# Ledger of designs, part 98: miniprotein binders against b1l550

Target 1, 279 residues: b1l550
Amino acid sequence: MRLPEELLERARDIHSEAPSHRIKLDRVGSFGLKVPVEFKGFLLLAEADVWVSLPEGRRGVDLSRQVEAIYELSNPPKDPFSLCREAAISLLEKLNYADSSGVSIRFDAPLQDGESLKYYGVEISSIASDEIINKIRVEILGMTACPCTAELIRAYKSSEIAATHTQRSLGILEVSTKAEHPDPDKLASIIERAMSSPLRTYTKRPDEGGLVIRSLSNARLAEDVVREMIHLFLEEFGHLPEDTHILAAVRSMESVHMHDIYAERSFSLDEIRKEISSH

## First folded at step 10 (miniprotein)

Design g15I
Fold by ESMFold2-Fast, scan of step 10:
Structure g15I (fold): chain B 279 residues (1-279), chain A 94 residues (1-94)
Amino acid sequence: as target 1 above (279 residues)
Amino acid sequence: GEIRVTVEIEKDGRIIRFLYVFTSPEKLEKILKEIERIIRLFGADRIRITVEASSEEEAERLADEFRELAERLGYDEIEVTREGNRFTVEAERE
């Protein structure tokens, strides 16, 4: 059932009315929207949140304009980074009472893995006010091997090569910057290169054996992985503005424990360069 | 070398600034198209695009591409200024 549009001429504009209490709201929006995106030749289903600030003197936000803004820009599907930035700008233009806008998009990114694909997690956002701040978080699983147990087994004279426990470890890189979003494939690559070895979607016995041997030959503590991730990040993305903020973290799902090991470091580029240069 | 593009767009007193930093020349075409879409979406009355590159020749070439963009977008007044390896394209309509 659809009501006649003529009724709009007689209805109050509720959103533009004064609220019961003159309190500004930081984020008002439409959350959990399903949007198609094009990522490196793939059509993916993503989930989006869109919001704007609401001034103290206005009762509500025109939520239909928020949905319109992102859906107009997502048809045909486009890359999620451009979609994120363009939708944030569009929201400010369509909703002129807002001081700020934001868009967040989440999806699983395909990564070529031999003749198959594997997937890693991506969440991006763009927040627009008098400037645009772009944020990206990448999470990907890899393998770590314990160097402590490897050393003990090597000391036990029956071993030809180090044997140790291996486990899945989740690597995390999060970047907040005034520049465009870093390429998530490069962030995922940094994480995998910092690990003892990457994980695969499919392995045959010879390939599986090789992956295990690679991991054992490159045993690393969670702390080692975080430091290596930071080192590799600076080599690839050291050109970003000095006020760029980074979080590097690893959660190791220890195969010999009932609990996980976690290591992290958050920093700005300015902060980390000063720390490194003090050595 | 490193290329830095700073974009400032203005409409009815609202000013938004944003930045692109890249080393790969192949990214320029995509960045130019995105900047054009953002300017059109915002409906900017004034734009200021500042380009810095490792060489003066590269910065001047990039500034010329942004000058052409301003012309395609229909701005009435376009000015390009130089300060060393920094070129600024300012455009506005009355």
Scores: ipSAE 0.601, ipTM 0.866, lowest interface PAE 1.7, mean pLDDT 86

Design g15K
Fold by ESMFold2-Fast, scan of step 10:
Structure g15K (fold): chain B 279 residues (1-279), chain A 94 residues (1-94)
Amino acid sequence: as target 1 above (279 residues)
Amino acid sequence: GEIRVTVEIEKDGRKIRFLYVFTSPEKLEKILKEIERIIRLFGADRIRITVEASSEEEAERLADEFRELAERLGYDEIEVTREGNRFTVEAERE
């Protein structure tokens, strides 16, 4: 059923009317849209949020224009980074009353793991105003082993291989930059290399034993993992603009506690270089 | 060496600036295509692209690539200014 277009002449344009209160809104949009994306040879179902700023004199946003912006650009599916930036630009072009626009896209990224795949979390965004700011957050699970308990057991039994508890730990790297989104596979690699050992989707008993021994021989505090992540990040991405902001964090799901341990550091490239050079 | 590309696009008084930083020559084609898509999508009347290359020779080669981009986009006023390893392409549509 389609209503007669003649009704448009009698209907008020609600969105363009003055609101009940003249208050600017920072983000108004369509959240939780399902969009297909192409990522490194895979067609993935991603979830997208799109928004714009709304001036104090306008009652509402043209939501149909927002959905049009992202869906026109997602057919055929394209890489989520280009989709993110292009959709943010399209929103500003289609919605000329907005001072800024934003697009966020979330998906689980496949990563080759021997003969199988494992997945890590990716969330990217692009916010457009008089410039474009690109943000990426990568989360991947790894294994950590407690060095404190290892040292106590070593002292108690004088063993060459310390026994200690191991647990799954979530590593997090978030980067906000005026440059392109960093490659999420490289961010995931940094996180895994900073851990006591990576996790696997599938492993046989001899390989599993080796992974555990590796973890025990490379016992690390959450604080150690965060520092190593920062070190590795600077080696790989030190070329980014000095005002690039990074969050490095680890959440350790302690096997001996009912609660987690968390460590983080936020910094800009400019800030961290000065900190390191002052020593 | 590192290449930095700053793109400014303008339409009806709205101006947006964005940046690309890369070291791999293979990325250039993808970046040029994305820049082209963004400019077409925005409908920019005026563009300014500033490139800092790793050498003067590379800057000269890249200047031709970005000039060709402006030509493909249909700009009729195109100015290229070079200064060492840096160049700027300014283009405007009548």
Scores: ipSAE 0.637, ipTM 0.874, lowest interface PAE 1.6, mean pLDDT 86

Design g15T
Fold by ESMFold2-Fast, scan of step 10:
Structure g15T (fold): chain B 279 residues (1-279), chain A 94 residues (1-94)
Amino acid sequence: as target 1 above (279 residues)
Amino acid sequence: GEIRVTVEIEKDGRTIRFLYVFTSPEKLEKILKEIERIIRLFGADRIRITVEASSEEEAERLADEFRELAERLGYDEIEVTREGNRFTVEAERE
């Protein structure tokens, strides 16, 4: 059943009316939209949020126009970074009463792992106003091994490679920049290289033994991993604008404790370079 | 070397500025196509694209690519200006 379009001529235009209170809203939009994206040869199902600012004198937003904007741009599926930026621009053009627009897209990214695939988390956004700010957050699991327990066991009586506890650790890199989104595969690579070893989708016994030996030979504190991630990030992405903001963090799911260990550092490129130059 | 492209687009008094920073020349084609799509989506009446590269020769080549883009997009007034290794392409539509 569909109501006659003639009803639109008789009904009030609620969205264009004055609101009950003249208060600007920062984000009004459609959240939890499912959109197809093309990522490095894969067709993936992503989840998207789209929004605009709402001026104090307008009661509501044309939500159907927001959905139209992103779906028009997602057919055929395209890379999520271009989709994010282009949709934010399209929203401002279609909804000219808005001061700003934003788009967030979340998906699990495939990463080659021997003959199989593993997945890491990606969340990106683009916020458009008089400038575009691009943000990306990458999360991937790796393995860490405790250097403190390794040293104690080595001192007590151990083989050439000291025994210690190992655990899954979640590495996090978040970047906010006026430049385009950094490549998430490169961010994931930085995180994995900073760990004691990467994790794998599956291993046979000889490969599993090698992974464990690698992690034990490269034991690292959560603090060590964060510092290494920052070092590697600066080597790869030091060309970004000086006002680029980065969060580097590790959450270690300690196998010998009922609680996790967490380490983080937030900084701008300008800030971190001044700090390093002081040493 | 490092390449920096600053894009400013304007329509009906609304101006949006955005930036690309890259070191890989292979990225240029993708960036040019995205800039073209954004300009078309926005319906810009005026554009200003500033290119900075490590050498004046490379910056000039890139500026020429953006001048050609402005021509293909149908802008009727196109001006290219230079300040050292910085080239600016300004274009507007009647």
Scores: ipSAE 0.628, ipTM 0.870, lowest interface PAE 1.7, mean pLDDT 87

Design g15V
Fold by ESMFold2-Fast, scan of step 10:
Structure g15V (fold): chain B 279 residues (1-279), chain A 94 residues (1-94)
Amino acid sequence: as target 1 above (279 residues)
Amino acid sequence: GEIRVTVEIEKDGRVIRFLYVFTSPEKLEKILKEIERIIRLFGADRIRITVEASSEEEAERLADEFRELAERLGYDEIEVTREGNRFTVEAERE
């Protein structure tokens, strides 16, 4: 059922009214929208949030215009990075009272893993104002092995490959930049290469044994993994603007403890280069 | 070498700046398509696109792509200026 169009003449325009308190709001929008995206040959279901700033003199946001903006741009499905940037721009054009707009899109990205696929987490955003800031967060699991326990057992057993505890570790790379979003597959690759070994969706016994031996022979502290991730990031993405901000972190789900170990470093490219060049 | 594309779009006094930095030239086609869509979505009355590349020849070739884009988008006044390996395409319409 649709209400009669003549009601529009008589109804107040609530959104355009003055609010009860003249307070600016940073983000007002539609959250948890389901949108299809095309990612590297895959059609995926993603979740999107869209928002705009609301000035102190306006009571509300036209939420239907936000939903129209992203759905118009998502049909047919397109690359989520372009969708993110284009939707943020479209929001500012459609909602001219806003000083800024933003779009976030989350999905699980497939990676080829032998005969199968494995998945890693991706969250991207684009925030538009007098500039566009693009942000991406990639999370992928890998394996780490403890070098401290390895050294103790090596001393006890006098073997070349010391036994030690291994565990799943979650690697995290987050990048905020004025340039386009970095390729998430490359970020995932950096994380996996920094670990003692990558994880697999499926292994046969010989391959499983090989991964364990690789991990044991490449034992790394959480602190080692974060430093290696930063080193590899600079090799791959050192061309980004100097004010690009990065967060590198690892959360190790320690098999011998009831708690996790966490290591993290946040930095700008300008900051880290000065730090490295001082040594 | 590194290619840097800075885009400014303007409509009704609102100016938005954004940047592309890449090293693989094959990525240009996708970037051109996205810039075109963004300009159309925003309804820009005025655009300014600055291209910087490691060589003058490369920057000039890229700038010509953006001049052609401005023509395809129907801008009335298009100007291309050069400062070494930096080319700027400025375009506007009523």
Scores: ipSAE 0.598, ipTM 0.863, lowest interface PAE 1.8, mean pLDDT 86

Design g15Y
Fold by ESMFold2-Fast, scan of step 10:
Parts: sequence; C-alpha cells; structure tokens
Structure g15Y (fold): chain B 279 residues (1-279), chain A 94 residues (1-94)
Amino acid sequence: as target 1 above (279 residues)
Amino acid sequence: GEIRVTVEIEKDGRYIRFLYVFTSPEKLEKILKEIERIIRLFGADRIRITVEASSEEEAERLADEFRELAERLGYDEIEVTREGNRFTVEAERE
C-alpha cells in the first residue's frame, strides 16, 4: 500500500523542526546497508554504514538522501576505498546542515591460496569534516606456537625440534591516517609474516606437515608477534604522515587455557620512531 | 620517489582538505580519476592542489596534469605557482 503523494503538500517537515531537547548528536544514519564493491578483480557484497552529525537545533536527518548518496556511487560497483571516501564527501554536499559525515564499509577480502581461496576481514571508514580521516582495520587468523613449552620439552627430550602447543591467533592492524587507505593485502601480509605460520584453506598431507614444522621452528609469543608486526609495518608504511595512528594487536586462542592471551600497542608514527631511535 | 598530493576544495564556505602519499607511479592515474570524481561530487567553486615530489621535474609534470584537470573541469581562473619541489595549482570558478 502506497499513500497518496498529495499528503506531502499537507504534511509538516518534521526533520527541520526544533527537537525536544537542544542536544547535538555525533552520528545519525543508515546502518547495515548492503552494497556491491569491486575488490582486486572480485565482485563482493559489502556491508556499509553511513552517517552525519546532527546539529542541536534540528530534529532529524534526511535518511533517504544518505541511502541515495551511497547507492548512486555503488552502481556500477567500484573499489570500496574510493566508494568510502566519495560517499563521505557526497553526504556533506547533500546534507548541508551536517558538520561531519562518515562511511564505513566491511567485507571479507579473498586471498588466493593455492587452488582455493582464503580470506581476511577488512573494515574501512572515511570521516569528512574540514579534513578526511581514513581508517582501515585488517584482521587475519594465523598460527602461533608457544616457545616456553617448546624449550621445556626440548630440555626434557633433548631434541632439536621440540613439541609445543599451537593455536589459532588473530592478528589485527588498524591504521588511521590523513592519507589514502593503506593496501589491505599488504597489511594482511605483514600480519601473516609476523605469525609462526599462516593458516590455509586446504593442504595436502606433505604440505600440512611442512606447515606444522614451520610453526614449531618459528615459535612466538603474542608479544613477539605484535613487535614483529610493528617492525614490518614501519618497513612498508613508514612514508605515511607522522601523525598516522596505528594499533597492532594479537589475540591468541591458547589451546592449553580456557582463556585467550592478548597483546597490543597503539602509537603514532612520530612516537614510535622516537622510541626506537633512543638506544 | 615519494609523491605527496594535497587537495583542498571549497564550496559555499564549506572546506575540505585531503591527502595522497604514494611511491608507485602506476597509482597516479587512479588517484587523478578519484580526485576528479570528488571535485565533481562536491561541486567545488575553488580548488587548490599542492604536489610535492623528490624531484622538481616530477613535481612539475604532476602539477601540469592537475592544471589540465582544472581546465577540463571548467575553472575560469587557474594559477600554477612553484616553491622549490612544491607546485600549487589554484583554480576558481564563478
């Protein structure tokens, strides 16, 4: 059922009215939208949130304009980074009462894994005001092996390759920058290289054995993985603006515990460079 | 070498600045197209694009690309200024 459009001529403009309380809202928008994106040759269905700030004197946001903004830019599908930045700017143009706008897009990014695919999680955002701040968070599972137990078993058995517990660990890199979004494949690669070994969607028995031996020979604490991720990040992305903020974290799903181990470090490029330089 | 492009756009008193930092020349074409789309979406009356590169020759070539972009977008007043390895393209339309 569709009501007659003649009612628009008689209806009050609720959104433009004064609110019950003169309080600014930071984010008002349409959340959980499904949008197609093109990512490195793949057509993916991503989930998007779009929002704007709402001034204290205005009751509501024109939500239809928000949906129009992102869908107009998503047909044909384009890369999610350009979509994110362009939609944030379009929102400010379409909704002139807003002081800021934001767009977030999340999806599972495919990675070629031999004859199959594996994936990692990506969440990006662009927040526009008098500047654009771009944020990307990459999460990928890898394997870690405990060096403490490895040394204990080595001492007990006097073997070169000690048995130890292994577990899935989630590596996290989050970057907030005034420059364009970093390449998520490079962030995922940094995380995987910092782990004891990457995980695979499919392995044949000899390859699986090799992966296990690699993990055992490259045992790392969660703390070791975070430090290595930071080191590798600086090698790849040290050219970003000095006020770029990074979060590096690992959540290790310890196979010998009922709880997880977590390690993290947040820093700006300026801060970490000064810290490393002081010997 | 490293290339830094700062884009400033303005319309009806609303101002936005954004930045690109890259080392791969192959990224330039995609960045230029995105900048063009953003300027069109915003409907900017005034733009300022500042290019910094490791060499003056490279920065000048990039500034010329942005000058051509401003011409294609229909800006009436276009000025290019230089300060060392930094080139600024300023454009305005009525």
Scores: ipSAE 0.594, ipTM 0.863, lowest interface PAE 1.8, mean pLDDT 86

Design g16F
Fold by ESMFold2-Fast, scan of step 10:
Structure g16F (fold): chain B 279 residues (1-279), chain A 94 residues (1-94)
Amino acid sequence: as target 1 above (279 residues)
Amino acid sequence: GEIRVTVEIEKDGRRFRFLYVFTSPEKLEKILKEIERIIRLFGADRIRITVEASSEEEAERLADEFRELAERLGYDEIEVTREGNRFTVEAERE
């Protein structure tokens, strides 16, 4: 059971003491917390990390205040974006010695998939100091089909059917911005539209055939997918602040190789517009 | 047209800046509610909200919404300034 509270009067305040070495720490906090969130009408159990900066002259952080910050704001459950931003602010209010705070929330987002649901990965964060920076990373699997092998088979004189190898590819969009978090469903949609075809949780034979035909008719290199993701991102989110940073990437799990193919591009909106306009 | 809302809040010398960029008018109510929650949570003594829109009329209407928000939140010193299609609402208490 618990020890008597009067012992607090005899115990040293360890956290407020000077540390053995006067070194600032960037992130000190509670990691792997389970928090309920409401996302697009679903009640989901998400995983959260909360942290603050620790000044060079202070030995430790009051971790109970960190847990209070996020749990007070998660009851009743609310959308993970508001929770992320509000908890980061609450941390700085509760822990006045900190120069910055952060909150990261991870969950698998449901997406309607015919008769069932499929899930894509979402990680969001809000880092608060004299401004708030919002980050979101979306990962979703799709299908790619090789245009090189498709062309080779097409050149093969007895081929009557377009054919090439297909594989699962992981599409990634990561956005860091001073504006609010982009809608993850729209980021997932961008990724899927850039692929040869999306993947399904459940499909009947006619639908499976259609998916394969779609993929074969829309063969794309990993490099093609990354460029298309960037193009579609700019159409949907080109209004974000010019200093918004984006990572677009694809990891193709090549069915004909023992290794994967990876393509990526990191850029700011200011950078990419100058690049495009110079051509 | 594109709407840009910049929110700066301050309490006890600590300042935060938020940016909202949107084209859908339907998004405004959700943004207003979030801004209200953040201001209440932080307990801001001073706020500065800058609205930029395609038209002066639209920007003024939006600025008025934020002026009303500041009044509802108990700010007693509220100033609205404008420069073309840009309106800034500054509010302070105590």
Scores: ipSAE 0.149, ipTM 0.638, lowest interface PAE 6.4, mean pLDDT 84

Design g16M
Fold by ESMFold2-Fast, scan of step 10:
Structure g16M (fold): chain B 279 residues (1-279), chain A 94 residues (1-94)
Amino acid sequence: as target 1 above (279 residues)
Amino acid sequence: GEIRVTVEIEKDGRRMRFLYVFTSPEKLEKILKEIERIIRLFGADRIRITVEASSEEEAERLADEFRELAERLGYDEIEVTREGNRFTVEAERE
């Protein structure tokens, strides 16, 4: 049922009224919106959150304007990075009482894997105020093999192929920058190259054996994987602004334990460059 | 080589700055189109775009692209300044 538009003249403008308490809110918005995006030739269903800051003297946000902002920019579907940045800017233009706006978009990114596809997780955001800060988080599974157990077994029986436990490990790279979002495929590639071996969607027995032998020959601690991810990141993305902030982490789902092993390092490009040059 | 594009836009006292840093020339057209869309969405009455590239020729070419963009968007006053491999396009509409 649609009520007559004439009722709007008689109704109070609740959102523009003074609140019960004069308190600023950091994020007020529409969360969990379904939005189509175009990613490298694929049409994907993504999930989006949009928000703005709310000043202490205003009771509420016009949420319909937030939804309009992102949907206007998502039809026809476009790449999620441009959508994220443009929607954040549109929110500030449409909601002029806000000091800042933000948009986050989450989706599973397809990656070519032989004749099939595999998927990795992507979450991006853009926060607009007097500048735009772009953030991207990439998560992808790989395989690690324990060098400690390999060395013990080698000491026990020196002539056999080194035996050790292998497990799935989740690699994480998160980048916050004033520059545009880094290419997630490149971030995923960095994570996979830092691992003992990548994972496949499908393997035949000979290929599976090869991956296992590869991982055993390239055994790495969680700590080794994080350091290698940082090294590879600096080779690929060292050109980003000095105040770019990075989180590199790995969570190893240890096959010989009831618990996981976790290693991480957060740093800015300025910080890590000084650290490396001091050694 | 590395290309850096800094965009500053202003409307009714609200200012915003954002940055593109890239090494892949194939990204350039997409970035230019996004900057145009952002300027239109914000409705900026004043813009300042600074381009830095490894060569003066490349930076000048990009600056010309942004000068043409400012003309196309209807800005009244457009000035291009140079300092080495850095070009700045400033435009304002009354």
Scores: ipSAE 0.399, ipTM 0.785, lowest interface PAE 3.2, mean pLDDT 86

Design g16V
Fold by ESMFold2-Fast, scan of step 10:
Structure g16V (fold): chain B 279 residues (1-279), chain A 94 residues (1-94)
Amino acid sequence: as target 1 above (279 residues)
Amino acid sequence: GEIRVTVEIEKDGRRVRFLYVFTSPEKLEKILKEIERIIRLFGADRIRITVEASSEEEAERLADEFRELAERLGYDEIEVTREGNRFTVEAERE
């Protein structure tokens, strides 16, 4: 059953009314929407949040226009980066009372892994006002091996490659920039290359042995991994605007402890270059 | 070399500025199509696109692509200005 449209003529326009308190809200929107995206030849189901700012004099946001904006742009499915930027712009045009809009899209990205696929986490956003700020966060698991225990075992047995504990470590790179989103595959590659070794979806015994030997011969502290991630990031993405902000972090799920270790560094490109040059 | 494209779009007093920075010329076609979609979605009355490249010749070729885009979008007044390796395409419609 559908209510008569004539009721709209008598109903108050609640959203356009003055609020009880004249307070601006930063983000009002539709969260947890399912949208299809095309990512490097894959059709993926992503989760999206869309929002706008709400001025102090307006009671509510037209939520139906927000959902229309992103769904119109997601058919046919397109790359999530263009979808993010285009939807943010569309929201500003469709909801002209807002002074800013934002779109966030989250999905698991496939990576070729021998004969199979492995997956890493991607979250992107675009926030539009008088400019567009693009943000991307990539998370991927790798392996680290403890250099401290390796040195103790090496001292004991005088071997070139010492036994030590290994563990899964989660690498994180987050980039906020006025330029386009960096390629997430390149961010994932940076994280994996900074680790003692990458992880695999599956291995046969010879490959598994090689991965273990690689990790043991390339033992790294979480602090080492963060510094290497920053170094590799600067080599690949040093062309981004100087006010680009980066977070590099590692969470090591220590196999010999009941707790994890965590290391991080936040910086702008301008800041890190001055720091490196000063010493 | 590095290519920098700055796009400013304006409609009814609202202006939005956004930036593309890339080193691979093959990305230009995708960027042009996205810029076209964004301009159409926004319904811009005025656009200003600034292209910077490592060479004057490269920047001029890129500026021509954006001039053609402005013509294709139906802008009535199109001006292209040059300062070394920087070209600006400004367009406005009635």
Scores: ipSAE 0.667, ipTM 0.884, lowest interface PAE 1.4, mean pLDDT 86

Design g17H
Fold by ESMFold2-Fast, scan of step 10:
Structure g17H (fold): chain B 279 residues (1-279), chain A 94 residues (1-94)
Amino acid sequence: as target 1 above (279 residues)
Amino acid sequence: GEIRVTVEIEKDGRRIHFLYVFTSPEKLEKILKEIERIIRLFGADRIRITVEASSEEEAERLADEFRELAERLGYDEIEVTREGNRFTVEAERE
């Protein structure tokens, strides 16, 4: 059921009215929308937020135009990077009172894991104003092994393979840039290579043993993993604009503690190059 | 080598800049199509696309692709300028 269109002529235009208080709002929009996206041959269900800035003299945002903007661009499903950028641009065109617009899209990305698949977290956004800023955050689990305990056990028993505790660690890379979004598979690969070993969806005993031995042979502190992630990132993405901002972080779910260990570093490409080039 | 494409679009006094940086020539077709979609969505009456590449020959070839894009989009005034390995395509619609 829908009400007669002629009622619109008699109804107040609430959105265009002056607000009770003349205060600008930074983000007003539709959050938690379900949208299909096409990612590397997969049709995935993603969750999207869309928003615009609201000037101090306007009471509300036309929310129906926001949903229309992303819906028009998501049917048929398309890659989430183009969807983010195009929807942000469309929002500014459709809602001319806004100074800025933004779109964020979150999904679990499939990654080939032998004959199976595993999944990692992806969140991307595009914010449009007088320029477009693209952000991507990738989170993937890996394994770390403690080098400190490994040395103690080695000294204690003089063994060739030191026993130590291992744990799941969450690696995080976040990139904010004026250039297009980095490939999330490459960011996930950087995180996994920085870890003591990657995790698997399915293992048989021989594969499981190999994974553990690899971790023990490549024991790393959370601090080591963050530094390695930064090193690998610079090798792969050092060509990005100098004002590109990166967050590299690891949260280690320590098997011998009731709490987690966390290490992070935020930097711009300009900043980190000056720091490293000191020697 | 590295290729940089800077796009500036304008409509009714609103101007937006964005950038592409890539090394693989295969990405050019995808980038061209996305730029075309963005220009159409925005309804730009003026565009400026700057291409920088490792060689003058490569930059000129890429600039020609963007000149053809401006022609396909129906821009009335198209100008291409060069400064070394940098080419700029400017187009306006009356």
Scores: ipSAE 0.594, ipTM 0.861, lowest interface PAE 2.0, mean pLDDT 86

Design g17K
Fold by ESMFold2-Fast, scan of step 10:
Structure g17K (fold): chain B 279 residues (1-279), chain A 94 residues (1-94)
Amino acid sequence: as target 1 above (279 residues)
Amino acid sequence: GEIRVTVEIEKDGRRIKFLYVFTSPEKLEKILKEIERIIRLFGADRIRITVEASSEEEAERLADEFRELAERLGYDEIEVTREGNRFTVEAERE
């Protein structure tokens, strides 16, 4: 059943009415929208959330205007970073009662892997108020090998390449900045280079052996991986504003334990530069 | 060298500021197109774009690109000011 559109002339505008309680809400929006995006030559299906702040004197948000804002900008599909920033701006223009707007877009990003593709996780957001804050989180799996066990077995066996346990480790880089979003492929590259070795989509026995040997020759603690990620990040993205905030973390799915190990560090560029220059 | 572009857009008392920082000249065309789309989407009555580059000549060339953008967008009053290797393009329409 569809009601006649002429009833809109007679219906109350519920959203513009006073609420039961005069309380501001930080985020009111449409969540879980599916949107197409163009990412580095690929057409991908992404998931988006859009929201605005709601002032204490207004009962509700015009949700149809939120959906219009993002869908108008997603046809034809465009890069998710521009979509994120432009949609946040469009939301503030369309919903002038809002103090702030936000857009999040998440997708699995393809990365060339020999003759195939592998995928890593990307979540981006743009929050607009009197300024735009851009945030990106990249997660990618790699391999780590335990240096402690390697050292013990090396001593025992008198071997140059010691046996040790290896495991999948999840590397995480999250950046919040007033500048544009960092390139996620570069963030993924930083994470992979900090690991003992990258992972592959598929491999033959000789290639698999090579990855294991590479990992064993480059054994790293979770703590080592986080420090290396920070070092490589500063080398690539040290030009970002000093108030840029970064989270670097790794979660190692330890093959010899019933639990994972986790290491992280949060910092601003200003903070970390002062720390490393003090030594 | 590093290029910094600060964009301020204003409409009906609402002002939003955003920033681009890049080193690759190839990114400029994409950034210019995005700035144009944002200005159109917002319907800005007034814009202020500040460009900083490693050299005065580079900053001046970039400022000229944004002056041309303001002209294409239909702004009637356009002013370009300089302070060293920093150029500001201010434009407005009623």
Scores: ipSAE 0.639, ipTM 0.877, lowest interface PAE 1.7, mean pLDDT 86

